# Ledger of designs, part 2: VHH binders against q86xw9

Target 1, 330 residues: q86xw9
Amino acid sequence: MGSRKKEIALQVNISTQELWEEMLSSKGLTVVDVYQGWCGPCKPVVSLFQKMRIEVGLDLLHFALAEADRLDVLEKYRGKCEPTFLFYAGGELVAVVRGANAPLLQKTILDQLEAEKKVLAEGRERKVIKDEALSDEDECVSHGKNNGEDEDMVSSERTCTLAIIKPDAVAHGKTDEIIMKIQEAGFEILTNEERTMTEAEVRLFYQHKAGEEAFEKLVHHMCSGPSHLLILTRTEGFEDVVTTWRTVMGPRDPNVARREQPESLRAQYGTEMPFNAVHGSRDREDADRELALLFPSLKFSDKDTEAPQGGEAEATAGPTEALCFPEDVD
Short names: E, the ipSAE of ESMFold2; O, the ipSAE of OpenDDE; V2, 0.75 times the mean of E and O plus 0.25 times the DockQ between their complexes.

## First folded at step 5 (VHH; framework vhh_etentamig_d1)

Design K19 (at its last look DockQ between E and O 0.14; V2 from the best seeds 0.00; counts 0 for: pae O 8.1 > 2, placed apart)
Fold by ESMFold2-Fast, scan of step 5:
Structure K19 (fold): chain B 330 residues (1-330), chain A 121 residues (1-121)
Amino acid sequence: as target 1 above (330 residues)
Amino acid sequence: EVQLLESGGGLVQPGGSLRLSCAASGFTFSSYAMSWVRQAPGKGPEWVSGISGSGGSTYYADSVKGRFTISRDNSKNTLYLQMNSLRAEDTAVYYCAKEDYWSDSYSFDYRGQGTLVTVSS
C-alpha cells in the first residue's frame, strides 16, 4: 500500500478511466505508452525517457503507461503489434508516434514541450490533432479526399512531399550543403535514405516521359550512383509543401533557373539537363505516387478505410525498430 | 484556371494540309514553352513538336520533321501547328500542351481536350 518506490516511478500506470481523466488535467506534456496486454510496455524507450526527464525536469514533462484493452478511449489502438505513443497537453491530443523510434520520440518530445511552453507563457494557440492512431507532426497522412472541402485553412495534418538529391549532386559532394539549404528554407526532413535507384524504379518513376528522346539518358543518369531519397514536411505556414519545395528547387532547366531564379537549388547546383541536382513532385497526387513507389514500407492511411494498416512502418532511419514482445518477460 | 482550347481538326485527304490552333488563357503565355502531342486510336501519346516561349527555337519528332511547322503568336496567346503532306498515320487526336516549368518527371503540366484529325480518303 505505502511505498517510496511508487513515488519515483518514471511512468504512471493508467489502469482506470479516473486515472485517464487525471492525466488529461495535468499541466504540461504527457507521453502515454499505449501497449497491448500480450506485448507489455515498450522497454527499449525507457532509458531515453529517464534521460529526458532528468534533463528537462519534472514540472512540464510526464510519462504514463496504458493497456489498450483496459480503457474504452483506447479502442482504436487495440490489436497493434507496435507500441503507440500518445502526446497530450492541456487535455488535447497533440502528437502520435508509432513504434520504438527513439530519435523520433526524442524530437517529438522536445518539439511538443517547446510548443506547450509557448502556449503557457505567451498564450499561443495549441495545435491539436484528431483522436487517431495515425501520427501528426512526424508522419505524413493522405486522406484521399475527393472533394477537397477541408482546405488548408483549418487542416490539423501536416503533408509530406518527396525530394531527391540526384546522383550528379551526390557525386560532386554537395549532399550536406543541399540538406543544410533545405533546412534553412524551413523544411523538416523526416527521412533521409542514401541508395542507388534500380532501373525498374527509375522507369516507373519517370514513366510519363517514356516516349521522349532524352528518356534513356535520364534513366542512365538516375541509375549511375547513389541518390538521397528524402521525405520533407513543414511545421509552419499555409503554403502546400509541394509548392514550397518547387519554389526552393527552382525551374527544371538549370540554365533557366540561373536566369530567372538564381538563388534556387537548381541554379546553384545544376549544370545542364538532365543534371539538375534535385527532384520534386509536380502536385499532391504525384507526391503520393512517388512516395509509395520509393518508400513502399511507409503506409499512408485512408481514415474511412485501411486506417488500421496506415503508418504501420516508420521510414525514419531509427535504430532500434524493435517490436515490444513478451519474449523478454516484461 | 489555366485553359487550352484546340481547334482546326477535321477530315482531310492524304497529301492534304490542315492548320491547328490552340487558344491559351490563365497564364503568361510568352513565358512558357509549348508543345503538340498526339494520340492515335489504340496507341499511347506521341510528342510531335515543341516551341520555346519566345518562338526562337522549334523542335520536331522525326515522324513529322519537314512536314509540320509549329509557331506561336504571343500577342494573341495562340499556338499553331501547320500540317502539310498529311498521311494516314497522322490520324490522331492532337493536344496542345503547356510545358512543365518545375517538374522533371512530367514534360507537361496542362493539356487541352484535343482536336481530332482524320486522314482518310
Scores: ipSAE 0.309, ipTM 0.532, lowest interface PAE 2.6, mean pLDDT 76
Fold by OpenDDE, look of step 6:
Structure K19 (fold): chain B 330 residues (1-330), chain A 121 residues (1-121)
Amino acid sequence: as target 1 above (330 residues)
Amino acid sequence: EVQLLESGGGLVQPGGSLRLSCAASGFTFSSYAMSWVRQAPGKGPEWVSGISGSGGSTYYADSVKGRFTISRDNSKNTLYLQMNSLRAEDTAVYYCAKEDYWSDSYSFDYRGQGTLVTVSS
């Protein structure tokens, strides 16, 4: 009867309050991937965690999955598909990372693990944090304006969308031409960042496609060379920046684009899927997600949709002058 | 105008089977990938399954893999979802969704009104 070595799962699934309490009682650092059933856990970070397991060992480092819908303690994390990683040590929350930022996750894991080692070895105090994002909106404590870190506050008044000039277009030397066309179309480019996207980043970016046959090909392509990540805005016109950008890009499939919209960017610069030259956000929600993922330092001021207070149009009852139409006789 | 009309939902016991249909009109059906998405009460939308325009490729969420089968009849402009071994967790409104051709994102530009599937003993 061959002892099936129970392959110790990299991540422990926490589905009950009892398991949560057990996790809190564990020695060392636990990184909890908080997910919702409709989104699933953050798969792209698994490779990072595997690497870290090998490099650091598992004696004081644990990984867990926690479904927010099943645990009351995670109620505040429900409603969003944004990957959220909670760091627990000694039963206390010591860090939070939002988004599948592999470098940040790695750094945070190492930093917190080192801190925990010092706690265990030297009796140092843990730096416990409260997740401020979970604090009820009501206490707008007016903490004072002081320290001048130039956070590039993109002014709240301009709607932005993400555009990516993909590696295929960059490799073919089409970047400048595409940029020119974007500008000719009436877009303002607020940011133009050239970089090669990491595999982890791309996998997170396209995580919703993970079940598609072409997913790995897409990931490989997006990591094959430099992309230009653009933040676009539009100052003129009534059209939504996201929708306008989608129109300029054209159909996803370059072959369809050439047939239906020959003047589109994808028709002109795309070859075949997934080599379609440019990316754009689906809608405003997607744009916000994508921008937050790729530009985490950008604070987008929530437009207070001040609902226009419907001015009570005083219905001035103008006098119904009874126009007596004369009875002409003849 | 694009129209998607789901049918086939209903009450079924755990372990039972159900077949959903979606009648499509207003676009070249065979030219677009189609998907089923579901929304359980109090939860966000969940992608369930997808199929390419030709029907040559099929995709499934891990939660339904091995139990559900997506298919299409392009001659009838109809999308199907065969659901076997149904579980309580499969209780949701099921929507037929047309792939958004303009987006690189996994997005749909049209969806139907949905059909309710209730799995209960």
Scores: ipSAE 0.016, ipTM 0.302, lowest interface PAE 8.1, mean pLDDT 82
Fold by ESMFold2, look of step 13:
Structure K19 (fold): chain B 330 residues (1-330), chain A 121 residues (1-121)
Amino acid sequence: as target 1 above (330 residues)
Amino acid sequence: EVQLLESGGGLVQPGGSLRLSCAASGFTFSSYAMSWVRQAPGKGPEWVSGISGSGGSTYYADSVKGRFTISRDNSKNTLYLQMNSLRAEDTAVYYCAKEDYWSDSYSFDYRGQGTLVTVSS
C-alpha cells in the first residue's frame, strides 16, 4: 500500500433513491462525496478516507459516492465545479464541506464522529443543519486551502470559466506551453478535453453572429482542427476568474496584444485575426452559457462516464491536479 | 466617455463618390477594431465593413466589396469609408462602431449618431 495506487473500494455508490434512503438509515456517520458526472468522484481524498476508516473504526464511519445528476434529492448540488461532502448521522444532515480540503475533512469527520457517539451513548440532541448556502444561484464554489473557519458549515464559494486553446495554437504545437503558462498564472485546470468542434457547435457558441465575412472566417478556423477545451478556476486572488483569465489572454487582436500587453498569451501565440490562439468568455453570463453548451453533461450525466469528455485520451506530460477526478489520463 | 462622430454624408448622384469620416474620442482608438454599419429607411442595420485595430486586416460585405474602402488613421483617431460607384441601394444612415477589446463575439460596444448618405438622381 506504500507506493501504489489504491482501488476505491471503501465507498458505496449511491445511484438510486432506494440506496439513498438506506444510507440515511445507517447507524453512525456517513460521509457522502457528491460529485459531478463531468469530473467524477474526488480522488485526492480517497487515501484520507481509507486511513480514517481503518484508524477510527469500521463500525460507525461509512463513506459513499453520489452523482448529483442521478438523484433528485441532490438537485441543489448540480453544476458545481468541485465536490460537496455531505455528513449524515441519524438520517439528518450534520455538516457540509465543499472542495477537496483534506485537513478540513479530517477535522470534520472526527468532530462529527465524537458528537454522534455522544448522541448514541448519552441521548444528547443531534445538531442538525440546513445547507442555507445553497440558493437559486448555481455557480462554481471555491476550493480554497486557506480557509480558517470554526463553524459547522465551512466552505468557500468560487466561480469557474471556459478557456479554449484554439486550432492555430494546437497546430503550432503550443498546447503544452500554453497550459504551463495558465498554471503559472495561478489557475487550476479542472478539465482538459481535446475536441474538433463541429460547425453547428461553433455557430451556437458564437450565437447570432453569422452573416459577416470576418465571422465566417472565425467559424472555419474553429472547425479546422482540434482545440483543447478547458475549465479554469482560480485558487486565490482579488478578481474573479473571468476577469483574471481575460487579462492573461490579452486583447483579441494579436498585433494590439504585442504592442500593449506583450506578456499576454495572444501576444506570444497569436499571429493575426482570427488566429489569436485562445478564447475566453466575455463575462459570467457567457461563461455559464458556453460551459453548458460545450459540456452538455454538466447538468446531465451518463452514469458510465469514467473521465471528462474524451475518456481515455492520451495523457499530458504531467498529471493535472483536478478536484475529484480519477488519475489524470488527459 | 466614448464618443463617435460621423461626418461626410450628403446627396450624391448614382455612380458618384463620398468619403465618410468618424472622429473617435474617450478610448485608445488603436486598441479597437472598428466597423461601419448602415441602416436604410425601414430596414434593420446592415454591417458594411470592418478594420482591425492596427489597420492590417479589412473586411467587406459582399454588397460593397470592390466599391468601398475602409481605412483608419490612428494618429488622428479617425476611421474612414471611401465609397465609390454609389448606387441607389446604398442610401442609408451610416454609423461608425467600436468593437470589444477582448471578446471574439463580434458584438459592437458603441455606435455614433450616424451620417446620412442619399444616392438619388
Scores: ipSAE 0.283, ipTM 0.621, lowest interface PAE 3.1, mean pLDDT 75
ESMFold2, look of step 6: ipSAE 0.174; ipTM 0.456
ESMFold2 (binder alone), look of step 6: mean pLDDT 81; pTM 0.822
ESMFold2 (binder alone), look of step 13: mean pLDDT 80; pTM 0.816
OpenDDE, look of step 13: ipSAE 0.009; ipTM 0.279
ESMFold2, look of step 15: ipSAE 0.131; ipTM 0.417
ESMFold2 (binder alone), look of step 15: mean pLDDT 81; pTM 0.822
OpenDDE, look of step 15: ipSAE 0.011; ipTM 0.277

Design K20
Fold by ESMFold2-Fast, scan of step 5:
Structure K20 (fold): chain B 330 residues (1-330), chain A 119 residues (1-119)
Amino acid sequence: as target 1 above (330 residues)
Amino acid sequence: EVQLLESGGGLVQPGGSLRLSCAASGFTFSSYAMSWVRQAPGKGPEWVSGISGSGGSTYYADSVKGRFTISRDNSKNTLYLQMNSLRAEDTAVYYCAKDYWSDSYFDYRGQGTLVTVSS
């Protein structure tokens, strides 16, 4: 088509098994945008791929489009609402990115290009992966399983953390103002659930504080009314969201926060201990534990920022913005 | 009950190195995240670095990334901060903190150790 010829030129349309096999025989890295016919290819990544074409050239980097309904090899990817990006080098699958996560796509392209250059120039071994979508779906990875017996040093970097707007701030009508401040600080809210935590949940959540004198007061406070349980991500700056959220919250004691960090949330919305308005995880391990405890239905893959399934709200789901736009298909 | 005791501070020239230690007692050390917090003359406290209870996850302020390394020895109830490529702006009293960002009613910081970076 007239106006779309430049878009087609960037990405090769793999419409047949012969073209798929030709792609597997290509030298260098091929990034395949696997889309549904009813959804169309992922448009938000086109500008990134144009940038990569200019920066790297097309000698070792190729882009392709593949409609899941047209190729038997892609049967396991049919019916998905988000785009799937498959990375092939030397006929082998070397990476998978789900969703239109432009920063992750850029990083993955650069990392895999560097790896493939070493394979081609230095004879280094290629690291091959298996995509769980091509196996039984019952074997899908769960976030909590990776940290049970496995060492954290082996796991991939995460971009999600837990935040709680505590019952004191909710009761004082500060919820919307605090949410606005969180968004202004550069966080995307993936999930926002308003509910009252049970005593059993709070005791398990704060198990590490069970030996402290004020533990019973903390339990009472957290059970005193509804909280907002939030999952936060950050796509700007690529900073660790756990550390950034702790900085935005400020010191735990509102009197200390007002003196030392007057712009922090606890300075602005906290009164006195235990009424410090917001909760954040101590560190990455604590964030993973807290997310698993409070959102047991959510699944996360290493390096993925998967949207919550079914229950996601547009105001709280950054990955939802990365989904393919619906297209008419007859 | 909870006690934290920092040591290892001193006078060092720019570009030099120091290793700080924090001896912890009165709580189950391996069950708690630990942090280093510093306070420069005339300024408020600045969080420097944090480490998970197991030691598997570490975090750093942007001002110290690539220069400082936090570690812990749970068998000895000791927290460490290895400081390399020291700069004049690193001059501060360094404090060991249990759960600096936590919802605890008590601020269990140590007494601090002075680091002075001067030619």
Scores: ipSAE 0.011, ipTM 0.316, lowest interface PAE 9.2, mean pLDDT 73

Design K21
Fold by ESMFold2-Fast, scan of step 5:
Structure K21 (fold): chain B 330 residues (1-330), chain A 120 residues (1-120)
Amino acid sequence: as target 1 above (330 residues)
Amino acid sequence: EVQLLESGGGLVQPGGSLRLSCAASGFTFSRYAMSWVRQAPGKGPEWVSGISGSGGSTYYADSVKGRFTISRDNSKNTLYLQMNSLRAEDTAVYYCARDYWSDSYAFDYRGQGTLVTVSS
């Protein structure tokens, strides 16, 4: 009902408390993708949700998006880089799934949909839950008096970073081994996109290297075949994700990596420069720049003091500058 | 032709302060993260401090945290290191360094260095 009919999208954007309350009044099961503004919604699950909506129909299964920073009811889900899926039926929380776990999401949707059909048909009681990970941890707050010199930083440390499995490693058939090593090191892979980077994209990505002798070799390498473009987060640990990923990659030069850090990815899967298997950002600011360039559809908070700069001029300026060589001497 | 020119080193007493400068040329300074690296007599290089291209992020070795401050002026293509509460163990040649690759911990260009001697 409501006051206005909106276009029927796969996922309804819940941007206000009024829309949240409308969702709670909906008949059937609603799956809410709770996302951070800077990270954006979980794109890998969209195909699964579209398939399930086709199989089940619209009467009892609904999907929604909610930005954690926009709704007070989602305060305890703020600062999480991992996707959080909240399942509501009859205005009550009935399940929670953390991470982009498609098999678990599919099973949970089917299980909760079956349970809700029994509630509606047989008058059975709903099994209402509390989020165990966030609601049941007494020891985090009540014991803070013992010696809390370091305040709660765990949610802030669960940020995302960019990783690339480079064309050399992909061409040598090492993609699956490298993904396995990334997961074994404690990373969750939120996005994995296989594609060949364009020359324009690579020149913008490495524009700070444009004056160097090795630059053209780097551009040729990165355009030579498909890469895997990954967004990584961590489920556990106390180190920043950007720093931890750099540590797992090891030193830039595979010959140095083999001497100094033989268990690193570049030691095991790199050969000779520039063929060092994997890419990672140097710091948080570099990670944000690289993520924005390669995943421009990711949403970022737009309410900070710094006005956004850029647009088509940003993408055009880099290639234009690169096309005007050899104007720099020799 | 990338050039990095350090200045501001000298003899200082324990507890004193010095400010180092690095004048950069031959590249787009604001696009590169920069670091300070030092080498004490008879020892290998030690990373001291780093700063992002915009200056928005700074980081420090544990040995200098709380005493040293890194900053940059992109309009002047200049990197700075403010060193306070200097100790004898801070005695070293200090190098301005530029990162080699966007995904690297290593540095591709260094200046000639500036000597800092902390003694009574």
Scores: ipSAE 0.000, ipTM 0.156, lowest interface PAE 12.8, mean pLDDT 73

Design K35
Fold by ESMFold2-Fast, scan of step 5:
Structure K35 (fold): chain B 330 residues (1-330), chain A 121 residues (1-121)
Amino acid sequence: as target 1 above (330 residues)
Amino acid sequence: EVQLLESGGGLVQPGGSLRLSCAASGFTFSSYAMSWVRQAPGKGPEWVSGISGSGGSTYYADSVKGRFTISRDNSKNTLYLQMNSLRAEDTAVYYCAKGYSDEWYDSFDYRGQGTLVTVSS
């Protein structure tokens, strides 16, 4: 079947600098799907964008596609496995979402549309952000937030990651042993919350895995009993806490973990997929998304931080294969 | 079914050259943009270079500009990457990737098995 013309008409293709500048001059909010030529645009979000435009902003909400390889302004976004969604209002960047994170995209569209309505109707100042992908990462500072002030806030969440001790390990009485091993590995546990995740929460948390053969089994498992939701940190050096936690967990599949990393948590406490004892985020972007979803009260200074999320996080790989997914992430 | 088969990888010394090839089948090769993507050990995938269906437009990552040349032979359904002045940092598995023929029409992307390039003394 051919592509539906009505669906395609939702997103304007920005193939030239002239069209990019025209987009920047548009009234209201424009959401730009920045994709790689070898990946193509993000198909999973098209239905969401169509619904959002109809329901919440026909005149003030616009969608566009831009291939990173065709525009010099998008040079910093080249080489990404997943799409990057850039939010522009009045020619200024107001938000960034990385990857096909539909719940975060929906929330960001609603928040930015409301903010832009206040700018246009009430004369409020627009909160312009700085995309961290355009920043020198030589410093251990994250600027992934929707506050558009000259003074950027340092992201304390860069030193933290999410860990979950899953219902299988909890049910087998392994919680305390796993916590001890986490602490022995050099992590500080900032928060330990024991609760049973709801089906709605699990489906939202793992939305990027929706459509995978084992997804329903994963949802059932995560709702089967209490988990321990942990915030982990490390004070040492420039070693990424997310990467260190993934190393301690070991390969995603317990059978692989037992073969290749027998001392890892998944080797010792996992049985078979999806019963692999522990969860960790794929990367920094995924950790920020997961922390925001499960611990929404975490703040920087006196303001809420809504970090841009996506990229090669644990979200869907779009039209590309498993090269976008680390084998060692749940 | 789309098939992509890379070849030409190997061990080369710093400053050396290699030419990678990708044999494509299962689609109208001349109608699709093609790319080279690499993945270094322990790193995520990095886009390297792209070429339009006709071969009239070429694109390069800044890390390889002036050193690598992408080309294609549509009569042979083959994509090439000429790599000159190779550096240790170019060590990676190189993948051939099929793009989309029209930015208004989506198509599923395919990648080959990859070919290993090792730059070492």
Scores: ipSAE 0.000, ipTM 0.119, lowest interface PAE 20.4, mean pLDDT 71

Design K39
Fold by ESMFold2-Fast, scan of step 5:
Structure K39 (fold): chain B 330 residues (1-330), chain A 122 residues (1-122)
Amino acid sequence: as target 1 above (330 residues)
Amino acid sequence: EVQLLESGGGLVQPGGSLRLSCAASGFTFSRYAMSWVRQAPGKGPEWVSGISGSGGSTYYADSVKGRFTISRDNSKNTLYLQMNSLRAEDTAVYYCAKGGYDEWSDTYFDYRGQGTLVTVSS
């Protein structure tokens, strides 16, 4: 009973595949308590995690809970008699601790946090491991056979995404409030263009819905008034900006968002489909398509002289980085 | 033009297996997530399975989990659905779709093919 103001949850509950993917994209170290439904999360380690949070801070150290039978990725951890703590950094498994061993957990947290600080600050290569339960899989090349390939994917994912504040939210005077919440979530807004989308743009944008009865209502709505077309990025870390933006928006349907993630933008500002306040891309490929469609005039500024750039692929292949860096000088 | 052509459907007995294929053209196949969607007679469409552009991530509806396997061959621009332990309730037209189903996105399924009929009956 009773609310606690200014209290932040120590461990976030990863109950869906999307929340798992968000965790893999988070900056810093995440410690996941993988528990069985019949025994619940490991309560003896809560005091240690609270102490570590106070001593280290929240920017680079995160804690999560995951029930083994709710996520397919955790199938190999089901039926275990002891808790399993999985340590992720930059989307990669970096350590595993089995059992409620507080001294070992503390040492592992400190060691992995120091290693991750060196990866983030100095660009050093991350040491990744394979858990015995996961490595016992035949043909384990189904996901990124090279660690370098996975690292490249994570690095490219952190560049830019499209966000739209839709006409319903704009008409209700919520634009500035939503922008503040975007900024509070850690996004940098590279571009904010207020305009009414044309019917031609909306029909191309939502071409996959062209045969649906709701399509004409969606087109009418998106053309009914101004939207804010935003390019979002993050300057620090290895966050997948597409996945992070999707998490901040919440589930597509506002009724689902209100039930499952009441703090999300769509829960707070959406009413019913298609009036869900904000738009985000489904995945990296969708983001590249949408950014190219709505911001075709943006150019890559190439301020990092050390970064491998490639040829004309930057200008023609829909590279995210080219859309993240608008023209340098007026 | 984006084109998706499904094949491999047919009549099969309960407990049997079928492998569906989808030949894709008109876009850079390896850059896009792909899905299988089915529609049973008199019912609305149901998302069945999805796979990322690289093939590194796969997702399944609870109704088919453990029985169906989605895969892709980016060198051949082809999407597959291996269906095992088929049940009468799997009877539907199966469609290949460009794009994935995502509860977090307000977009899904860019294009759909013509479909291939799967009938599970004794």
Scores: ipSAE 0.010, ipTM 0.202, lowest interface PAE 9.7, mean pLDDT 72

